# VH-VL binders against q9nrl2r1430to1533, part 196

Target 1, 104 residues: q9nrl2r1430to1533
Amino acid sequence: GGVHELSAFEQLVVELVRHDDSWPFLKLVSKIQVPDYYDIIKKPIALNIIREKVNKCEYKLASEFIDDIELMFSNCFEYNPRNTSEAKAGTRLQAFFHIQAQKL
Short names: E, the ipSAE of ESMFold2; O, the ipSAE of OpenDDE; V2, 0.75 times the mean of E and O plus 0.25 times the DockQ between their complexes.

## First folded at step 13 (VH-VL)

Design S3 (framework fv_iluzanebart; at its last look DockQ between E and O 0.77; V2 from the best seeds 0.00; counts 0 for: pae E 2.7 > 2)
Fold by ESMFold2, look of step 13:
Structure S3 (fold): chain C 104 residues (1-104), chain A 124 residues (1-124), chain B 107 residues (1-107)
Amino acid sequence: as target 1 above (104 residues)
Amino acid sequence: EVQLVQSGAEVKKPGESLKISCKGSGYTFDDYWIGWVRQMPGKGLEWMGMIYPGDSDTYYSPSFQGQVTISADKSISTAYLQWSSLKASDTAMYFCARHTFDFESAYYEYFDYWGQGTLVTVSS
Amino acid sequence: EIVMTQSPATLSVSPGERATLSCRASQSVSSYLAWFQQKPGQAPRLLIYDASTRATGIPARFSGSGSGTEFTLTISSLQPEDFAVYYCQQYDNWPYTFGQGTKVDIK
């Protein structure tokens, strides 16, 4: 997209990072803390990576940006059982994201 | 341009404390792990540990756990390496380095940018 | 801890010739292997990551290959600025570890 669309991606990522439920998504899951994560999740992604892609103008379409955000949540739900703190945070942050994505 | 600028060389005596710094610029400091690497005189490189400034999540190599403190102040884009009581065996060059993003694999645990190094000399 | 072993310790090569540096891991590190160049009095510089991917701005004469436990850095036509120490580093398993280095020296 254009300058307006890139600014909207930046604003949305900042809001996601600031959200209280962002903690599972700020950076890639640690192989130190979660040794089997990368055996299960083959397309890892996190908010810091998405922010860098926005900063480098890597997203050409809003759908590409939305796909990365949704992949982030999909990975969370694939790896984490629904009763975990991580999955609950993912559910709440995803709901917040859907509200904010109306700006796109 | 991404830059990591470290504090100047230090000459210390055993038992003294020391805190050296690594200031990042030209990128979103909060979003990248910063690691510390030791190089003893005439020797190779040793991974000491790393910190994620965004949330202060910190990991140490086992050999350095409890021997140093790694910290960051994201408000001034600066990471630190700190000793409470230096030993002569701490004489070395210390580098900070930033991990990079691999957009294709989303894996970013390799060092892409390095500070210039801080020489620490500890002698009686 | 994964031990990274580099060979040879010192490699004497004439300018314009090929240098081949070896790095062996004590267990598989898949392709999570980087190569660094360090010149006297300087910080290391990233040459290769993911075993074979050249970092931005690195000349094509540098190439990496290998996977699992055996890795090679090749410098196809040595230039005067290439005389340095070269380190491999694995980032597959904690703690991340470096090889002891290979010094490439003028013959």
Scores: ipSAE 0.450, ipTM 0.839, lowest interface PAE 2.7, mean pLDDT 90
Fold by OpenDDE, look of step 13:
Structure S3 (fold): chain C 104 residues (1-104), chain A 124 residues (1-124), chain B 107 residues (1-107)
Amino acid sequence: as target 1 above (104 residues)
Amino acid sequence: EVQLVQSGAEVKKPGESLKISCKGSGYTFDDYWIGWVRQMPGKGLEWMGMIYPGDSDTYYSPSFQGQVTISADKSISTAYLQWSSLKASDTAMYFCARHTFDFESAYYEYFDYWGQGTLVTVSS
Amino acid sequence: EIVMTQSPATLSVSPGERATLSCRASQSVSSYLAWFQQKPGQAPRLLIYDASTRATGIPARFSGSGSGTEFTLTISSLQPEDFAVYYCQQYDNWPYTFGQGTKVDIK
């Protein structure tokens, strides 16, 4: 992507990280705390990884960036039942993301 | 360039408190775990614990649980290791290190960058 | 915790000769094994990660092998700057643990 898109990705990641419901997504799920997580989730991802990819200019298209963010939420909903704090936070954060992504 | 710069050598007495620091630069400090490693004089390396500056999530090695406190101030890209009451046996070199992750496997794996170390000497 | 045991404690080798260092884990650590080099007064330097992958900038004479519980670091032709202490470290399970180290000195 162009300079404009890269900047937009950076800004959006910052906004996601600063959101109150970002806590389940700031970093990869700890194998220590959730031993079976990686048996279930085969494509793990988190905001810190996404930000690193942005910093390294690995996203050439907005769709690639969006796909990673959606994957992050998909993983959350796949592993966490709807009534969990993680899933609820994910639902809210995803809604926020969808609004902000319209500006990309 | 990724760098971890630690605070200077400390000479303390038993019973005194101490807080040493590790400042990261050249990368997004919030996004990588910072670990602390102890090396007593003439001895090997020991993991003490690690902290994720982004949310201050912290893990301690059982041997160091309750013995030290690991913290971070992400506003200044700095991690800390502190003692409330030093013992002579705390005399050692202390290293901080960045815990990197693999983008493909998405695991936190190895510690790729290290601070220069902080020598702490505790004696009467 | 997983106990890492290195052997030998000290390895005396002549320049240009091969050095073979062993590291054993008390239980399987899969391939989550790193090797570090440490010289006096310096921080450890990462040599190998994932049991067999050389870190960036590490000379080809350094190689790692093994999986599960048995690991080996090989220096094919020891150079003067290679005399140091070498540590293995598992990062499969917390707490992460080091071996006690192998000192490679000049014969």
Scores: ipSAE 0.798, ipTM 0.924, lowest interface PAE 0.6, mean pLDDT 94
ESMFold2 (binder alone), look of step 13: mean pLDDT 90; pTM 0.908

Design S4 (framework fv_iluzanebart; at its last look DockQ between E and O 0.57; V2 from the best seeds 0.00; counts 0 for: pae E 2.3 > 2)
Fold by ESMFold2, look of step 13:
Structure S4 (fold): chain C 104 residues (1-104), chain A 124 residues (1-124), chain B 107 residues (1-107)
Amino acid sequence: as target 1 above (104 residues)
Amino acid sequence: EVQLVQSGAEVKKPGESLKISCKGSGYTFDDYWIGWVRQMPGKGLEWMGMIYPGDSDTYYSPSFQGQVTISADKSISTAYLQWSSLKASDTAMYFCARQTFDFESGYYEYFDYWGQGTLVTVSS
Amino acid sequence: EIVMTQSPATLSVSPGERATLSCRASQSVSSYLAWFQQKPGQAPRLLIYDASTRATGIPARFSGSGSGTEFTLTISSLQPEDFAVYYCQQYDNWPYTFGQGTKVDIK
């Protein structure tokens, strides 16, 4: 998109990072701590990568930005059992995201 | 532009403590791993460890675990490498480097910017 | 940890000639291999990442190839500024490791 969409993407990423439930999503999952993660998750993504893509103007459409954010949550729910702290944080942050995404 | 600026050269005695710094600018400091690399005189490069300033998550190479402390202060965009008690064998050039994500690789990160190096000399 | 072995240790070549540097990993690192150049008194400079992708601002005479355990850096027409030490580095698995370096000297 245009300049206004890029500013909105930037603002939304800042708000997601600031949210208390962002901790599982700040950076890519460590292969050291979670050796099998990348055997299961084939399209990894995290908030720091999404912010880099916003900063480099790599999103052409709001749908591309939204798809990366939703992929981030989908990966969390695919890898983590439903009752884990990671999955619970993902559920709460995704709900926050859905509210904020209506501004796009 | 992206820059990593390291603190100046140090001349120390065995047993002294030391903390050297690496200040990042021109990018979102919190979002990128900062690694430390040692180069002993006339030798090659060795990864010591790395830190994610956004949450202070830290990894050490096994040879350096317990030998140094890696830390960061994201409020001033600075990473640190610290010794409690220097040895003569710590004499080396120390580099910091910024890691980034390679989206084409899917999950691997490579080092794209390097500091100028800090020479640490430990001798009586 | 993954051992990276470079050969030859020293490569003597004339300006304008082709240089070929080899790097082997003790186990597969897929394509997660970088090449660095280091000149005396300077920090390393990234040349190639992902085995074959040239970093921004790196001249086209530098090219990388390989996957798995064997990798090659090629300098197609050596310039005077290319005489340096070259390191490969794997970033497939922590700890990340460098090869011991190949020194490219003027013949």
Scores: ipSAE 0.489, ipTM 0.858, lowest interface PAE 2.3, mean pLDDT 91
Fold by OpenDDE, look of step 13:
Structure S4 (fold): chain C 104 residues (1-104), chain A 124 residues (1-124), chain B 107 residues (1-107)
Amino acid sequence: as target 1 above (104 residues)
Amino acid sequence: EVQLVQSGAEVKKPGESLKISCKGSGYTFDDYWIGWVRQMPGKGLEWMGMIYPGDSDTYYSPSFQGQVTISADKSISTAYLQWSSLKASDTAMYFCARQTFDFESGYYEYFDYWGQGTLVTVSS
Amino acid sequence: EIVMTQSPATLSVSPGERATLSCRASQSVSSYLAWFQQKPGQAPRLLIYDASTRATGIPARFSGSGSGTEFTLTISSLQPEDFAVYYCQQYDNWPYTFGQGTKVDIK
């Protein structure tokens, strides 16, 4: 199970994950490491969740997929000040995403 | 179908090193935490630690910190548990398990799939 | 760490009877509580997660209840294949911890 032809969404997620600036987004933020994260961020999301949604064919529209990716970045910028490594990585990764998303 | 397949039984002597494995299939291995659980003979279950193969982020239970090393090779969808110097007290069954997550709540959840276990026997 | 305490240590029950197993947490684990069944020589099998949700393929005779610090696993009518050791486990905070187990054997 789980073996299927890569869609445009799958390919883009792979590219995002492989990007050098993906490290803040690979998995859900741990409440152990960041105790107040979930007090602030109410719709947590990460690339592993997005990829799982893609694998389960939960995205029927490109806009839905894009919305989740943008939410991921929005959460990062909401929680992390702009001078943090996380926010800087997010800025670069989002720029990359915006370029790649034009191909969808 | 999600599966976790562990390496075979081991018979070792005190002082020897050992590395056992847990191979995942049927899902994206990089995206799920893999945990290790010890069960000494006739005893209960103990969480040892867990690793996220995607970035090798690792957590150890305090009682196992520094006692074992948990690692992963995501290129072959395999997690490892290793000892540099085994003790007789390391004799036990060791299980690996996958932790699922909730898309909506944003939390990691229960461990839904388990390996069949690897029996490690350490005796002089 | 959160200490999980199960009771009783051993529960002797006749086939067809109800079995009630208890699990207590030293502090609240909300509903992040799972129940496992383990038979000799086998891996633990997930029965209940989120305190009260049956895992896929688990018979309806198994039910979980509780929240916070007090939890209960109930087997409404014990079947021959249900004799085993049962563990509760919290996954609210690392390190995750198991109860010491309750052995359900035949009376």
Scores: ipSAE 0.858, ipTM 0.936, lowest interface PAE 0.5, mean pLDDT 95
ESMFold2 (binder alone), look of step 13: mean pLDDT 91; pTM 0.920

Design S5 (framework fv_iluzanebart; at its last look DockQ between E and O 0.61; V2 from the best seeds 0.00; counts 0 for: pae E 2.8 > 2)
Fold by ESMFold2, look of step 13:
Structure S5 (fold): chain C 104 residues (1-104), chain A 124 residues (1-124), chain B 107 residues (1-107)
Amino acid sequence: as target 1 above (104 residues)
Amino acid sequence: EVQLVQSGAEVKKPGESLKISCKGSGYTFDDYWIGWVRQMPGKGLEWMGMIYPGDSDTYYSPSFQGQVTISADKSISTAYLQWSSLKASDTAMYFCARLTFDFESGYYEYFDYWGQGTLVTVSS
Amino acid sequence: EIVMTQSPATLSVSPGERATLSCRASQSVSSYLAWFQQKPGQAPRLLIYDASTRATGIPARFSGSGSGTEFTLTISSLQPEDFAVYYCQQYDNWPYTFGQGTKVDIK
């Protein structure tokens, strides 16, 4: 993809970060606040890491980018019960992502 | 190229306020934790606390909780360390540092870039 | 709070010789251990992270080893620019903590 694909990944990540429901996903979950998180989630990821991977051209295929975003949501739903603020935010942000990802 | 540039040396009296700065460039400032380290004269290094500029999430080491305020203004890519009332015991060199992470694991693992330091001297 | 203890406090070594610095943690920090070099009036410089991985631009004479509670920094052939204070630091659990430092002096 070149310039168009890189720009689309950058734009999508910026839109995700800007979204009101991005707050659980901005950075890796803190071991300070959530001591057991890394006992449960073995492939952690967050929007700041995904943005850095885009900036350094680490994604060779759009599917790799999409897989990281979907992993981020999957981790949220695996760790957080459905009625938590985190899971509800994840549901809304994932829906937004699916709409925006049609641009890819 | 990643750089952290700190504000210049300060000479202050006890009871005065002070706010020192650390400006980041060459990277997405919002996405990386910035920590502050104190080094008292002739002593070793001590972590004071850290802030995530993207959401202002902040942690303090217990001995510094309530002693300083760590803040950031992401619109100008700058982190701050401030005292409302300086004490002579605050005389030290203060460094800022950026936390980084390994792409393969996605974890924050190490402080890879450091500011040049800000010398604060508090004397009556 | 995890206490990091370095030994020796001062190490006198001739240029070209091997220096071995030790760092002990009060509890396991897995491999979340970094080594820093600091010269007077300068910021700390990252040498090693993840216990044994050299940071970018660090000469091959610096090597780190260990896991859990016992860690070693080795400088295989000391150069004049290597005389400095060396700190270990754990970043496993907050608050992150440094050892008290080992000063490497010319003998």
Scores: ipSAE 0.431, ipTM 0.840, lowest interface PAE 2.8, mean pLDDT 90
Fold by OpenDDE, look of step 13:
Order: sequence, then structure tokens, then C-alpha cells
Structure S5 (fold): chain C 104 residues (1-104), chain A 124 residues (1-124), chain B 107 residues (1-107)
Amino acid sequence: as target 1 above (104 residues)
Amino acid sequence: EVQLVQSGAEVKKPGESLKISCKGSGYTFDDYWIGWVRQMPGKGLEWMGMIYPGDSDTYYSPSFQGQVTISADKSISTAYLQWSSLKASDTAMYFCARLTFDFESGYYEYFDYWGQGTLVTVSS
Amino acid sequence: EIVMTQSPATLSVSPGERATLSCRASQSVSSYLAWFQQKPGQAPRLLIYDASTRATGIPARFSGSGSGTEFTLTISSLQPEDFAVYYCQQYDNWPYTFGQGTKVDIK
């Protein structure tokens, strides 16, 4: 379902999702598991949302797409201490993203 | 067009196992929760649980915890609901449904698309 | 779990008349409340979400109101195709729960 011509944004999202360190970012944080998350994070975002925006052609500029990805990481580091698995995964994934984003 | 297509009606006996399916199309299957809803004959709707195909994260309603297993095969955009040993009381219509999310609020919200339902009849 | 209670159980209404359905939550669900319509042999159809927002393609005669613990679905002028069972559902807290339904039948 959902036939789209694969763009650079789509490709990068696919690569991010397939990355081993994507697990904290695949979907929005559940308030069931983290009741206080949305008290702290006011602009929640995840890869599934970003991919949906890509599919809907909501990103007109690469900078807009990059901003959402950076927001995703920023949220992770804001909520999770650096010694957590989530933050460590985020650090690695962000580094990967920065390398791939240079191709945009 | 978003569609959820469920497997056909089942006629089973008590004690038998069963696995029914729900195939999604017209959207990125991995990115949306799929829920299962039971409707016993002449009764209302009951949420059973839901699964996120992207990572197989799963939540069960307390009433159905341990009673059924919800799974997904994202390679074929399919979610499953299964019983290891059916009971007569499992006779019901079972619906799958997609859970949408609000891009601004950050919350998972309402179930916007539904399968056509799978009728399961369990009798001796 | 949050218990959703609908009233009345059955509502008999003549075509063209207003139908008012009530849904009460055992605790506040804010505006995380949806209404569904179900006809015999069919899957539920989403009518209203976020308590008062009509889903795509839903006629204007359907409206939802309320917040917290008290909610109302109103059909301003009942059409022949509106005779069905209506369910409310909260999605504020897991497990998500439905009301027991209100059957709208013809008077």
C-alpha cells in the first residue's frame, strides 16, 4: 500500500528506521509506560510521524525535515539522562543521521 | 485508500486452536497500531488489545490478558489474533482496527479504519 | 478501567426528529471520546472524535459535545439510514473502553 516515488527523505527515514538504535524513536512514547513524558516534552515526534509527513509531502525544504529529526533527538536527550539506553541509542542514531543528512 | 481486510469466517470446536488475520493496505503498516475488538452475539464492543507492527510492542486489555495472543508479520502487512484452545464463549465477531495519531498533540487517538470482521463460531 | 455508560439503552425516534444520546465516563477522559455507528452485519463507523470533531464524510446532522465525564451525540434530523446502534469510546486511558451502546430504532 501507499505507492510513492522514493525521495531522499523517504530513503533516509527508511535507513533510520532500520538502524539498530532506532527502537526509542519508532513511535511516540506511550503515556501508559511513561506517564510524565508529555508533561516535559511539549513537541513530541517520532519516526512514524516523520514518515507520514514525508508521505504526505509536508516537507518542502530539507531544513524542515532535518528540524523534525533534530527535534526527535532533542526530545530524547531532554527527557532521558545520558546514561540511559535511550540516550545512548539516540546519540548513535543522531551521529548516523548527521552523516546521511549531508547527502540531502 | 486505507483498507483492513480480515480472514474469513471460522467454525471450530472447543479445544481447537485458531489464528485469524487482518491485512492492512494503502498506508505504511509498520507505523500504526492495530487493535482487535470482540463483539459477542447481540452484545457490544470490547477492546482486546493492540500491537505496533513496527516493533511488535503489544498491549492487552486485562480481560483478555493470557486469553489470546496478538501478533504481526510486518513483511506481509498482517496482524493476527489467535487462541490456543477455543471455548464456546469465544463465539463472536472479531474486528481489527487501525489506531491513528495526532501529529500535534503527540497522542495516539481514535481508531479510524476497521476491518470487515471475522465471525468465529465455536460449538460442539 | 474507565467505565463508559450510555443512555438510553434504546431510543425510538421518528424520521426527521432529533435524537440525543448520552455517554458518561466513570472518571474524566478529557476530550478523548469517540462516537461510532454500527449497523447489523457491519463494522463500526467512526462518527465523532475528540468529543466534537466530525470524522471525514460524516453528515453535518451528527454532532458531538461534552468533556470530562459527560458527553452527548446529537442527530439533528434523523434519516432512515441513521437507525443503528451507537457506541461511545474513551481513548484517554488504557484499556480503551466502550459504552454498552444505544440502539436508535424507528418509532
Scores: ipSAE 0.815, ipTM 0.922, lowest interface PAE 0.6, mean pLDDT 94
ESMFold2 (binder alone), look of step 13: mean pLDDT 91; pTM 0.919

Design S6 (framework fv_iluzanebart; at its last look DockQ between E and O 0.52; V2 from the best seeds 0.00; counts 0 for: pae E 3.3 > 2)
Fold by ESMFold2, look of step 13:
Structure S6 (fold): chain C 104 residues (1-104), chain A 124 residues (1-124), chain B 107 residues (1-107)
Amino acid sequence: as target 1 above (104 residues)
Amino acid sequence: EVQLVQSGAEVKKPGESLKISCKGSGYTFDDYWIGWVRQMPGKGLEWMGMIYPGDSDTYYSPSFQGQVTISADKSISTAYLQWSSLKASDTAMYFCARHTFDFESGYYYYFDYWGQGTLVTVSS
Amino acid sequence: EIVMTQSPATLSVSPGERATLSCRASQSVSSYLAWFQQKPGQAPRLLIYDASTRATGIPARFSGSGSGTEFTLTISSLQPEDFAVYYCQQYDNWPYTFGQGTKVDIK
């Protein structure tokens, strides 16, 4: 993308961060609190990393941006059983993302 | 240009309180952990703890838990280290530093930029 | 906690010669190790992270190697400005820890 897409990526990340269900995704999962996480998840990512990549214009295509966001949710569902607060938050935030992504 | 600018040197007496600051600029302050490192006179470096300014999530090294308070005010891009009651053994140089991450590993946890240090002297 | 032990405590090296600094971890830290340079009255400066990756702006004469428990910082041609104390730090596991430092004196 163009300038219009970059503004849309910025706005979408802001809306994701502001969402009540963003709490599992704001920053990388803590190895201090969750020691086995990185034994299971090999491509970790979080909203702060995605925002940095937007700020540095590292996404050349909208698909690359969307892939990172979907990777974030996929990691959540791979690590967390469906009945956990993290997985439920992921489901709700992903639904919100899909609605907002229509605007891309 | 990423910069961390710390507050000036302090000369205090035992029992007094103190709050020193670390102001970040040139990057998205909210998105990076800020750590504090102590260096006692003639000694090496000790990791004290870290804070994520975006949500104030805070971790302390076990030896510093309950000894200091780490906080941040993201509206002014500033992290703080605070003592309620200083001891002579708190005499040291204190650095703030930004933790960053390697995209390949996805871990934050090494210091890429350091503040200039704040010398705290506590003497009777 | 993981104890980081540096050797030697002091290293005297002639200008233009190679300096080799060692850092040993009490248990494996994989490649999650950084090297810092500190001059008197100054903040530490990041030299190497992820065991072997030079930080931005660090001269090519600085190189890091190792994994697991044994790590080395090499300065291939020591310059007068390289007089400093060098610290290693592991960031593999809680709590993060530094070595005690190696002082490099220019002979």
Scores: ipSAE 0.362, ipTM 0.813, lowest interface PAE 3.3, mean pLDDT 90
Fold by OpenDDE, look of step 13:
Structure S6 (fold): chain C 104 residues (1-104), chain A 124 residues (1-124), chain B 107 residues (1-107)
Amino acid sequence: as target 1 above (104 residues)
Amino acid sequence: EVQLVQSGAEVKKPGESLKISCKGSGYTFDDYWIGWVRQMPGKGLEWMGMIYPGDSDTYYSPSFQGQVTISADKSISTAYLQWSSLKASDTAMYFCARHTFDFESGYYYYFDYWGQGTLVTVSS
Amino acid sequence: EIVMTQSPATLSVSPGERATLSCRASQSVSSYLAWFQQKPGQAPRLLIYDASTRATGIPARFSGSGSGTEFTLTISSLQPEDFAVYYCQQYDNWPYTFGQGTKVDIK
């Protein structure tokens, strides 16, 4: 993507990526490390994918952007039990997201 | 415009260490896997491994596991390939390449952009 | 790992003629197959991905076909700039392996 002024979506993605609890969401889960992941999760998504969609101006509405972010968290909670590090990180990051999303 | 620019040619002796670089621009460097490909003189392409600059997650081809180290410095959008002790058999052209991914499925796919290559010559 | 085998090793073709290159996988790679062109002293250039989709800017004379274990790159009418080495690469399973290449030279 070209250099341009960051939109609200771009800024929020940057903040999510920089968050300490972003590590489960930076990229798609590896099929090598988690062989059954894609048998369970049918709509995989990650922050790098969302950021590319933002860069390509694929989100016309804030709701579309929010839906993808929520899908990302939904996938995490669907696959990971509550006591896992991934789920705990997801819980914290989602809470952060919900606060920041109010600015959209 | 997406570009991968690699460091210049290297002439080394066996036993020396070496670290070559690949700088990305024109895209979000952190979000794409960068791979390294070896091409020995007059030979084909060999996938060595890849790194995700965003978190430095790294995978090696079995043939290159323990033979080289792949790293990245995302603050300067640069990936590295290094040897602790070069061998004559390491003489080759080394390319860095970006893995693209499908925006719908998100899967990581083929190499869509390549660096210009770094020639490494190791001889006594 | 999946072994990719290309044939022939060298293909001599006259300008304007059709060139057909083959790539075989040791096991099914579905349609996760790319073709690259490499000229002397240059980096490889993506030609085809997903077995049959031309990359941006690639002339229509280049076409890919196949699925599973058998793939073909076709150059309908060879141009002077098409003399090069061509590689196939699977990206179905890690590690993503290349074929050994087919050299297309002038007859």
Scores: ipSAE 0.730, ipTM 0.911, lowest interface PAE 0.7, mean pLDDT 94
ESMFold2 (binder alone), look of step 13: mean pLDDT 90; pTM 0.917

